# Designs tried in a protein design chat: VH-VL binders against f1rd40r3617to3795. Part 24

Target 1, 179 residues: f1rd40r3617to3795
Amino acid sequence: FNISVQSGYEAISQELCVVTCLKDLTSVVDIKTSSRPAMIGSLTDGSTETFWESGDEDKNKTKSITISCVKGINASYVSVHVDNSRDIGNKVTSMIFLCGKAVEDLCRIKQIDLDSRHMGWVTSELPGGDHHVIKIELKGPENTLRVRQVKVLGWKEGESIKIAGQISASVAQQKNCEA
Key: E = the ipSAE of ESMFold2; O = the ipSAE of OpenDDE; V2 = 0.75 times the mean of E and O plus 0.25 times the DockQ between their complexes.

## First folded at step 10 (VH-VL; framework fv_dusigitumab)

Design p3 (at its last fold request DockQ between E and O 0.72; V2 from the best seeds 0.76)
Fold by ESMFold2, look of step 10:
Structure p3 (fold): chain C 179 residues (1-179), chain A 119 residues (1-119), chain B 111 residues (1-111)
Amino acid sequence: as target 1 above (179 residues)
Amino acid sequence: QVQLVQSGAEVKKPGASVKVSCKASGYTFTDYDINWVRQATGQGLEWMGWMNPYSGDTYYAQKFQGRVTMTRNTSISTAYMELSSLRSEDTAVYYCAREGWDYQYFDYWGQGTTVTVSS
Amino acid sequence: QSVLTQPPSVSAAPGQKVTISCSGSSSNIGDKYVYWYQQLPGTAPKLLIYDNNKRPSGIPDRFSGSKSGTSATLGITGLQTGDEADYYCGTWDSSLSAGVVFGGGTKLTVL
């Protein structure tokens, strides 16, 4: 996912165009799982061949992945990779995305239902404002489920890229992660 | 502020039952699971199980299967633990504890209820 | 017989540092979050450390937690006489009788 500014910079007759490049912030956020934290490395290792599998400590409870951002980190998107075609008996068929300032103060921002053969990324755009916590609630038909990757995209305060130039059709682009 | 207030001490004979109550305040009662933990005099902590106040679902430690029932009344934000077929080794302090929002740790505890089983 | 092993007691002078160990297995500490509870004499347990190494609000930073492999450690620096208590580690155990397990407890004496 890229934001780009098309050709040519004209200073006097154009509106100032400011873009912020999104970067992968996954390595600088804190990740908590509702069970089996020993497997969190599989969520962040950049591989869809490894997985986090929920444990029996959250059996019959809602499974979740909670992401906490330190000050100066601005998350814009969160993406979750699920492979129901490979993870027979550990499928994820529902995701609810929440965010807020603290775990006690979360607002639901998106719900996605996944079919039993879904393979790929599921992405939620995060609203602007001062949110430090992102929670993903996960459900499936079995007592355990698997998630293969998590990514957090955003920017750090003081690291934005600003480019003056003209606006083109290719400057604004949205992309959903689907199989 | 979060508070769990338990019912008073009980003295029972072997074979009887006891029901301990736990009144919650300062938070949304149905949002957090309630666990029960007991402690015999001079001994360590022993987990008995959890109950989800929203659904009424329970999970009991194997040792207490068939003897324990955990329930609630959401209208008065109160959890209950009933232990039947009491034995002298059930003499202990019984605690209710609120499970944290993302499970398995107990962030607030009741004051404890002493149950004495003697003939 | 506890699945989590703690020393029965530990002692040190005021101002000193102690550590309390908690040894488990791959079915518990090696795979799950570890919690620590403080129980002052005559009182209910109180959460001291959660998620291996996090402190709830109101717990001073001289209390710390860590985990390595199948063992966890509670550290206490700047010991005070008010720290005399029983300390319990706890976690989930996934053995055949799955559930919450506690260590046997460690009596801390400040002298």
Scores: ipSAE 0.717, ipTM 0.860, lowest interface PAE 1.6, mean pLDDT 87
Fold by OpenDDE, fold request of step 14:
Structure p3 (fold): chain C 179 residues (1-179), chain A 119 residues (1-119), chain B 111 residues (1-111)
Amino acid sequence: as target 1 above (179 residues)
Amino acid sequence: QVQLVQSGAEVKKPGASVKVSCKASGYTFTDYDINWVRQATGQGLEWMGWMNPYSGDTYYAQKFQGRVTMTRNTSISTAYMELSSLRSEDTAVYYCAREGWDYQYFDYWGQGTTVTVSS
Amino acid sequence: QSVLTQPPSVSAAPGQKVTISCSGSSSNIGDKYVYWYQQLPGTAPKLLIYDNNKRPSGIPDRFSGSKSGTSATLGITGLQTGDEADYYCGTWDSSLSAGVVFGGGTKLTVL
């Protein structure tokens, strides 16, 4: 699946905007990377100005970000932000989303190819059920690649979901500027 | 149950080559990298490199570049490590180890193969 | 000589708590995951801790791992005679000769 920069961004942005009734669960999930875990904080700091850059640990290997949900956490969407236009020499050209109950039972749910200038969020809907492990496999043309942000949207068991309306123009503009 | 079973002990002369085998079972052989680690008697662990059974790609520690070759036979789920130009200091127990699915750690180890290099 | 530094030996009585340190640098422990291995006498190493502080299945919770800065620590509470072994920390080192590196190992003696 190939997406254009503008069309893909618009589609993904709309998807993110539509998921207004879900909570951001990024802060309550466990995140692991295939390399340079010291940079994981950059994936969840809310800024597209920082990034995780893969290291030589996974050189010539598939890079990955693994999200583990604790009990009571139900992830509905996972979004990954990349900026190939800024991250020259560290581009992401392929994303594979996998999910399952355990590492041994991961199933591929989405595969996306990105162009060399892709900038923005890539979102995958997660299937219903007890899928507490989400893995994003990443590939690029270079030895290393960069990911700017990871976001997990969903709901907590036993909690009411706050329903938000349409995003304001200012929020939309901010996202566009950060993309 | 995941198991790595290595070939038997080897005695070699200096300058010779040794090839150790590691047969994997209990999991899909091509899904996990195989690493090799050696340990001289009374000494610590020394990493030698990894081999991807699916692609055949390898990465060797600098110390062993040009002297080590890691291969595999996928039809029998067996990894091989060949070390050439053997020296006395190569005397050690050699382990194959499965790398975890997210890399870098070794979750299963072979029983080890003793390689003795002596004149 | 090892890239990671461990104390050569530690000892304690049964039931006591022991800690084993592993010191590295920004090119390894400071930036990478740390792993710990237990090696009983005459046996192959066994994975004890992965990803700094996670226990594989079958490893009791009296074993713990932590990491801060360029150092890692293995903790063992309720020491048992069966814990007498060599313990190795390991990680990836990003240098000109990038690869997996181990500490020199720590011999734990249960008194």
Scores: ipSAE 0.877, ipTM 0.923, lowest interface PAE 0.5, mean pLDDT 92
ESMFold2 (binder alone), look of step 10: mean pLDDT 92; pTM 0.945
OpenDDE, look of step 10: ipSAE 0.821; ipTM 0.897
ESMFold2, fold request of step 14: ipSAE 0.632, 0.655, 0.666; ipTM 0.822, 0.831, 0.841
ESMFold2 (binder alone), fold request of step 14: mean pLDDT 92, 92, 93; pTM 0.944, 0.943, 0.946
OpenDDE, fold request of step 14: ipSAE 0.874, 0.864; ipTM 0.926, 0.919

Design p4 (at its last look DockQ between E and O 0.64; V2 from the best seeds 0.69)
Fold by ESMFold2, look of step 10:
Structure p4 (fold): chain C 179 residues (1-179), chain A 119 residues (1-119), chain B 111 residues (1-111)
Amino acid sequence: as target 1 above (179 residues)
Amino acid sequence: QVQLVQSGAEVKKPGASVKVSCKASGYTFTDYDINWVRQATGQGLEWMGWMNPYSGDTYYAQKFQGRVTMTRNTSISTAYMELSSLRSEDTAVYYCAREGYDYQYFDYWGQGTTVTVSS
Amino acid sequence: QSVLTQPPSVSAAPGQKVTISCSGSSSNIGDKYVHWYQQLPGTAPKLLIYDNNKRPSGIPDRFSGSKSGTSATLGITGLQTGDEADYYCQTWDSSLSAGVVFGGGTKLTVL
């Protein structure tokens, strides 16, 4: 936040609240899949009607989506959309989120089991800082599985918008809050 | 430092078998698949199959089904490839290669083992 | 024969640029990641490019990779005599006999 004083015969203290808008950063990160990279566009097209389906080159082992952020990108959340109610032969029943500075230095930050009828987003909050590698490990009962969408939410360093106002104990983040 | 060191050259007669070893060091042996690739003199690379050192599971290229066996000894971080019913066409350099962390590419290779099949 | 087609040879002078193509199909390059290896005379292959366009540590940025449709391309700029080698593309093929496939190899001669 910023505090300013307007000079004159009457001094006025003004507080500036800095609100960092969470933005969809998915288009500025590198995405690798364990298989079938030709379908990565289905993860990032903004549609839950398309899908990435794993391929046989991952040898029917744990499937993964790996997201690499460059310096200056502060990823705050990663979300994965799965539809087991539609993808009956390609279900995802286990999802592990890992994060670190490099692929060889990842720590698990969230593990979730999904039931066979799960439909919707699974979101993980990421540790503070920038320049992350994020890995989502995926398992299911079949040799292949499907993921419908991936989103990375966060902010770019230096793109915070200052809004003049009173210092508050709570800050509301809103999509497209630009002034 | 990752290193794969293979056994020495072999000379065999047609119909015999050969077993090539590949000793891994500098990493956790059971965390990475081992692939076997051969190359005849003046020719290209030919994939033979992969082996998972943790489970012992294997997958063989169709051309070698029934003639190749890939095994390991995890206590000494060593992978093996045995090729039976050798023919003169099996004369080649045989490589072991580690499959990368994210699968599908080979990031470290052994020095190669020359196998010569002649009567 | 080889499911991935490479030119058998290419040549160029030191300092120049060369490209090496790798042509496949929808069951391999069109669907999968492509990797490249350099094999210097008398040595084992060495990983040069992985995941279409990524360089492992120690590979200079004058080596580059790209992929479009069912074809991949290795680019080498600032050619040096030490680049004289055989170059192989590699991917996975999901057709009838699924497995790893290599291109036939391209011999680079630096004149």
Scores: ipSAE 0.703, ipTM 0.847, lowest interface PAE 1.5, mean pLDDT 87
Fold by OpenDDE, look of step 10:
Structure p4 (fold): chain C 179 residues (1-179), chain A 119 residues (1-119), chain B 111 residues (1-111)
Amino acid sequence: as target 1 above (179 residues)
Amino acid sequence: QVQLVQSGAEVKKPGASVKVSCKASGYTFTDYDINWVRQATGQGLEWMGWMNPYSGDTYYAQKFQGRVTMTRNTSISTAYMELSSLRSEDTAVYYCAREGYDYQYFDYWGQGTTVTVSS
Amino acid sequence: QSVLTQPPSVSAAPGQKVTISCSGSSSNIGDKYVHWYQQLPGTAPKLLIYDNNKRPSGIPDRFSGSKSGTSATLGITGLQTGDEADYYCQTWDSSLSAGVVFGGGTKLTVL
C-alpha cells in the first residue's frame, strides 16, 4: 500500500474495507539537528524550496536529525526529502534510520544509499511500540549537506484513526497520490 | 554508571611532554567522542580538541595543533592526550569529557589531571 | 578574552532569582546550540543545560536556559547555598579558528 506523506492513508483490512488515516505529527514532535538548529524551521515549513544545511559543528562528523516524540504520540513513518540535483556541493548519499526509547539506546531499522541525482522522499516505517526517539544519520561526499523536509506520520493516543468506508485499496492509493 | 577516570598529577620541565590517560566505563567506549578541556588555576575552560574512539579521527583546536596528540586504546576503553613542548602556560587541570550522543555538549567529565610545568 | 562574554560575578540571597548572560556573535551563538555547565569549587564541570534549554536528568527545574539572537541566558530560581559555583556557557564557533568555545565563566555567590 502506497503511503502518502501528506494524507497517510493505510489499509488495515481488504476484506473489511477498513482504512487507517495517519496524522501528520511533525508539528508536535521535537526536532534536533547536529548543527545549525536555527534552520530547523525549514525542515517543517511544508516547502521543498527551503532547507536545512549542516554547519561547521559537524563538518567532520556524521550529520543527524533527531526526532523526539512526546507521550501519547505514536510515530508510524518518518520521511525525509532531499534534492541532490539542486543541492550541488551538499548532497546526501546515505541515510540511516534509527529508533528507540532513548538516544543512547537506538537501533538501526533502515539504511539506504542515494545516488548523486536523487530527488524526493525517503521513507522508513517505524516499528510499533514505545519508541520515543527517531534519529536519521546522514552522510554525503562533501563537508556539508542539505535536507529539505522531514515528516512524521502516526497517531495520537485516544484518537480514532479508523475510517469506516466502502473504499477499495485502489481508491485509497489514488487519494494518497492526490494528496 | 558512566565514569571517566583520569591518570594522576604530573610535574614536568619546560620542553618536556606529558601524556594523560582517561579510562571510560559504564558505556560503549567507541560510541562517543572524547574531548579534552583544560583549566588554568583561577581561569576559565579551554577546549583542546576531540577524538573519535571508533575511527581514531581527531580534530584539534588551532592553538594546540602540532603540539597535541589524542589517541585511544579501545581494548581497555582508554583515551590519551599527549601535549609536547610544554611551557609554563600549560600548567592547568586537564579534563577528559564525553561528548553527548547528539554532539557538541559534554555530559560526563573526568575528575581532572593537574599538570604542572616548572623549571 | 573569551569568545563568549559572561559577567565575572553575580550574587543574590537564598530564594532569589539570578540570571547569567552569555553574549556571543553570529559566528557562534547565532545559529548554534548553547550549553551550560556548573563547576562547584574544586570539582570538574557538570552539564547543567544542553541545547539551549534542556535539562539533563537530575537537574532541577530551578535551572533554565534560553537563547535569543546572539545571546543566551541561564536562569536560576529559588537560589540555594549549594548553587554557589562557577557557571560556563559553551557553544561552537565557526570563525577562522573553528571549534568549541566557552564563556569566561561567572562566579555565583549566595549571600
Scores: ipSAE 0.717, ipTM 0.854, lowest interface PAE 0.7, mean pLDDT 91
ESMFold2 (binder alone), look of step 10: mean pLDDT 93; pTM 0.954

Design p5 (at its last look DockQ between E and O 0.73; V2 from the best seeds 0.77)
Fold by OpenDDE, look of step 10:
Structure p5 (fold): chain C 179 residues (1-179), chain A 119 residues (1-119), chain B 111 residues (1-111)
Amino acid sequence: as target 1 above (179 residues)
Amino acid sequence: QVQLVQSGAEVKKPGASVKVSCKASGYTFTDYDINWVRQATGQGLEWMGWMNPYSGDTYYAQKFQGRVTMTRNTSISTAYMELSSLRSEDTAVYYCAREGYDYQYFDYWGQGTTVTVSS
Amino acid sequence: QSVLTQPPSVSAAPGQKVTISCSGSSSNIGDKYVHWYQQLPGTAPKLLIYDNNKRPRGIPDRFSGSKSGTSATLGITGLQTGDEADYYCGTWDSSLSAGVVFGGGTKLTVL
């Protein structure tokens, strides 16, 4: 099953036709950037027309977006939107996803290289467990870079995310694509 | 536990150079930038620059450009700050400080090194 | 003199609340994280608040930080004699010479 950043549907079992509906947790997590925190709102406003642009603070340093989850929040996926086609002079060419219980004890879980024309979402699955911190390290060829959106999908403790239904995998995929 | 231990007090004449050391322990030395901050007697804090122990990259405050050199020896987890062409105004306590994992704030400080510049 | 402006001194009795202001501009506090440091007499500075309002481990909740616009504020409740110290705000300034800048410091006296 394709996981849609918008819908968050995930098939648990094809045999039982059980679908898990993930929640958008972006609004309930804490987000920090390595520079220009005043622009963080642009990362979560639901628009790819706005962006966060790194500043002088992290010039000649690795840029980063750090997501901290509060108790009861279980992040399953993190997704980052970049548009290197529009952001000339501010391209992102490398993303490293890290997660852990604390910022000083993070483990690398994914690394991806982006071409100079990449436009779209980059998603990393997060390992299960008590991971409260997610960090995305970003690099590009210039001193500054831009990120358009960040989204966190997961579930809240105490909430049921299982949807019992008679939906096929095809229907689930279609709903993800339409979302 | 994280510790930064600096070298002892220095007395220098105008025009001389001083090199202060800062030995780090209790963490991976190359994972955190080292900053230097000085404080003249009875005065506030003045940032001098940062050094990345892994790459050796540096960034100096404009005021100290051309006079300050920040280096490191990774084998002994030690950072160095050398200030040349000393003048009386350079009399101060010099601190090394570890920059936080997320940058910009200094979460651990050395005990300070007093540098006195006098004729 | 300092890029960030702090009151030179504040004072209060034990148990009282004090606030220390830190005023800057759009090139620093306006869009940067603000940090606070405590410096006890004869000692090195200690991180007190980072990222506007976060407390490092070991810092009691009597200490708080906030930021609005181009100004930041350090709050101390339940003032204790051991809080007598110099307090500095700090941030990054993106002016002609970009770098870390500090306030002039505020001397807190516990009466």
Scores: ipSAE 0.837, ipTM 0.907, lowest interface PAE 0.6, mean pLDDT 92
Fold by ESMFold2, look of step 10:
Structure p5 (fold): chain C 179 residues (1-179), chain A 119 residues (1-119), chain B 111 residues (1-111)
Amino acid sequence: as target 1 above (179 residues)
Amino acid sequence: QVQLVQSGAEVKKPGASVKVSCKASGYTFTDYDINWVRQATGQGLEWMGWMNPYSGDTYYAQKFQGRVTMTRNTSISTAYMELSSLRSEDTAVYYCAREGYDYQYFDYWGQGTTVTVSS
Amino acid sequence: QSVLTQPPSVSAAPGQKVTISCSGSSSNIGDKYVHWYQQLPGTAPKLLIYDNNKRPRGIPDRFSGSKSGTSATLGITGLQTGDEADYYCGTWDSSLSAGVVFGGGTKLTVL
């Protein structure tokens, strides 16, 4: 889990504990919706002014967004943006977050009720590891519902956060790091 | 591992009904919707509807609305499709198919049940 | 109501490549996931490709799927005699009679 940085520095350890920053991994995960996949771009375009709206293929079914991470992708958080104040006929009032190694073997990790005026992000922390399948089950009082954005935050194996040409004093201090 | 085993062939007269069974094994029956699809001899596939084994909810193709009933018995992991007011045009092989966990595709199919409606 | 159109037949020699088209509309292929099924003679259909381009376990990578606009394509490379079958595209259609629709099927002959 440690981010490694090196900038011309040779010491006892080649890897130091530095600032860990989560990255937006949304563009490198696979996203499936329970309906109207043509609208998936609205979930990932970085705008809360666009939306995915569920369709008639899941009208009598639980609506969902499923995110699949390939090997080497370590998702740490998933966030879903809902705006019930604008989406009056398409509200989301219940979310269940599930995670596992396969779609048929998912466990609930968070469940939350949203009030009819909720506007904003709902975030779930994910269990450690890579190659996750994440499912968000969505319910509301209407036949259709809207979600405005999805974000996946985490890190890729082998990537590090560089400090431009220097090792800062805070990261060179007494920390447990392995090389 | 996943298996859908259907009941045997049926011969019916016009105006009768037929009930085809589909016994599931190798997975949790109530977690996956069951779809019914038919195929007349030498013809393509025709979707009839789906049934949710957990709730018993159904959705029927408009062509079959009022003639088809899809049910289940969760105690024996078995789905049923009943088609009433049979006509010679209903002569076909009838398949049950499991819809994938994340919807929209049919990942396992029964072997088919031939229903013959003779004059 | 929408109709998915497939060529009635295609053929090619062993080892060659073939494509099978599936033409639809904005109420189906243009808006929905497309799936492909293989039906060997005398057998039930089998899932070959789902969600436009995904392969279930056990389907070799010489089978591929793609979608552009209102059309979908099944590609088969390294053609084998065991690939002789009928191939169907399927999707949801959101017209007045909303539901699953299939193409008419394409018979693949390996010569």
Scores: ipSAE 0.718, ipTM 0.859, lowest interface PAE 1.5, mean pLDDT 86
ESMFold2 (binder alone), look of step 10: mean pLDDT 93; pTM 0.956

Design p6 (at its last fold request DockQ between E and O 0.76; V2 from the best seeds 0.77)
Fold by ESMFold2, look of step 10:
Structure p6 (fold): chain C 179 residues (1-179), chain A 119 residues (1-119), chain B 111 residues (1-111)
Amino acid sequence: as target 1 above (179 residues)
Amino acid sequence: QVQLVQSGAEVKKPGASVKVSCKASGYTFTDYDIHWVRQATGQGLEWMGWMNPYSGDTYYAQKFQGRVTMTRNTSISTAYMELSSLRSEDTAVYYCAREGYDYQYFDYWGQGTTVTVSS
Amino acid sequence: QSVLTQPPSVSAAPGQKVTISCSGSSSNIGDKYVHWYQQLPGTAPKLLIYDNNKRPSGIPDRFSGSKSGTSATLGITGLQTGDEADYYCGTWDSSLSAGVVFGGGTKLTVL
């Protein structure tokens, strides 16, 4: 999956316009899995040919991937790649995205169901920069499941581009990049 | 103020059963799995299994399968562990412990319940 | 003999540093998160380190954890007499009788 960085701006009245450049933050966030953390490298290696497979320690429990951001890291999108067409005994058919300031204080922001043949990325937009923990709860019809990649897009404090003053709109754009 | 308060000490004869309670407070009881761990005098920790208070699902260590039953009453935020067919080697302190919401570690422990099995 | 091997005891003077090892296998430490518990005399165990190297609130940074291969290490600097306790590593083991396993415990004496 290619992330297109589309810079854009909207100017209405005399408000200061801010344009943020989204970056791949996956290598600088903390990632925890509910089981088999030795396989976390398969989630972040940039390959959909490797996988994290849940282990025995959460076999009868809800599976999860938890992403923690330190101060100054603002996650805007989280994306999860599953391939039910290849992972026929380890499918993922439900994802719940949660976000908050601590694992004990998460609120649900998205629920999605995936069919048994789903192949590709599932993306959730995250609330603004006051949320520092993202949890993805995963379910499937079997006791184990597989996830092939995780990606986090966002910005670091001090790395965003600000455009001061009134500017002409040259292209209608979303305020962030698509994943 | 997460707190796990266990029932008092028990003295049992071989072949009897014991049921230890663990009352939880200061958090949403059904959100966290409860584990049971025992420790014989002067010995290390021995894991017995876990119970999900929301569903009632359980997973028992192989050593205790067939002898242990873990249950709960969500109305009073209380977990229970019952061990049957007691032997002298079951003499130990029995702890309940809460698994963290972010799995695989025990972040709060009860004070322990001493169970003595003697004839 | 437990599946996780710890030294039975370690000792050092106040202010010194000690490490406590926990040796396992690919079915446990090599594949899973490792946690450490402190048991002060006459008390229940208390979480000291979780997820290999994270400290819960209230645990000072002189306690640290690390993991390499199939071994984990608890480090304690600036030893105090109040650190005298038994220390246990714990993790999940995926071998034939899958479940939580603990090391045999390490008695720390501060002399």
Scores: ipSAE 0.706, ipTM 0.852, lowest interface PAE 1.6, mean pLDDT 87
Fold by OpenDDE, fold request of step 14:
Structure p6 (fold): chain C 179 residues (1-179), chain A 119 residues (1-119), chain B 111 residues (1-111)
Amino acid sequence: as target 1 above (179 residues)
Amino acid sequence: QVQLVQSGAEVKKPGASVKVSCKASGYTFTDYDIHWVRQATGQGLEWMGWMNPYSGDTYYAQKFQGRVTMTRNTSISTAYMELSSLRSEDTAVYYCAREGYDYQYFDYWGQGTTVTVSS
Amino acid sequence: QSVLTQPPSVSAAPGQKVTISCSGSSSNIGDKYVHWYQQLPGTAPKLLIYDNNKRPSGIPDRFSGSKSGTSATLGITGLQTGDEADYYCGTWDSSLSAGVVFGGGTKLTVL
């Protein structure tokens, strides 16, 4: 799994660079869906072959995936994988990313429209600060839609995310993307 | 503070219609769906349907389709439930309830409206 | 008659723990979130637990919810006389008549 993200680095010397490496926090966040929570496992199983499919409980409603971060967890990016080419009749054509301190007080940070053949990851950078809730609102042309994966990248308080090494910025960036 | 205040008790004859109101306050009325649930005396809860105050969209339980109409007046933050062709079996306390922000649960309830259908 | 099955009644002494079960099927509890409501005598229902195990603000931690398979359970510890009420589980059912469904309710008596 590769996500193209910009990594921060600072040069301590000409020979030693400190690179910030974000961690996959997907396993330590709480995930809620607007319907069929029994399928949530498919969103985080590391496979794009499985999926969450919305149910009839949110039929004619906006579908959503809500991510709640516990204290000490700082999410920097959220990524959603959809495959409209495979999910005929369950396409996602709109994603709205929201974040805030509470579910009832969220701010829109990004909106993306997807074409009917979109396949791949959609990523949103999250603003800094004390946001604990991330919500992805999803819409499509049909009553149901499918999402294949959700990924949360960030850092844990108290843990060092800086890696010191004698590597070039480009190599460091590549390693971060592969992590 | 979120509140749902319902209209007063109703006494109707069989075949008549009843319209119960539910006035919402303490929040943005159009942001939350309103559900209706009834309860016959000494019986359990029975879901009737929901109404979206923003769009006016509704979804009714199959049992009540054709007899129930859920509407709203956004200017006064009031939801309405009208039940027609009343029968004695419709005698119950009727509740409006707000659906939670992230759907499916009812986080606030009205005080209930007693509807009595008798000859 | 109810889509979800609850015991009609449970009882216990103050300070004890009680559990109320809610049994369903794959079309409801097995696939959906379960919620619990408390109804004191002569009052409207009140949200007690939502999303299987979450407590709204104001609900003490004596109340807990859990779900496994097609069954859900409400737990009440440190039973108080004020807990005497009817308790209902609720969820969405994706059957031919899709909609919100409730259990038959459980009357809790504090001895």
Scores: ipSAE 0.877, ipTM 0.924, lowest interface PAE 0.5, mean pLDDT 92
ESMFold2 (binder alone), look of step 10: mean pLDDT 93; pTM 0.953
OpenDDE, look of step 10: ipSAE 0.847; ipTM 0.908
ESMFold2, fold request of step 14: ipSAE 0.677, 0.668, 0.675; ipTM 0.840, 0.841, 0.843
ESMFold2 (binder alone), fold request of step 14: mean pLDDT 93, 93, 93; pTM 0.953, 0.952, 0.953
OpenDDE, fold request of step 14: ipSAE 0.877, 0.869; ipTM 0.922, 0.919

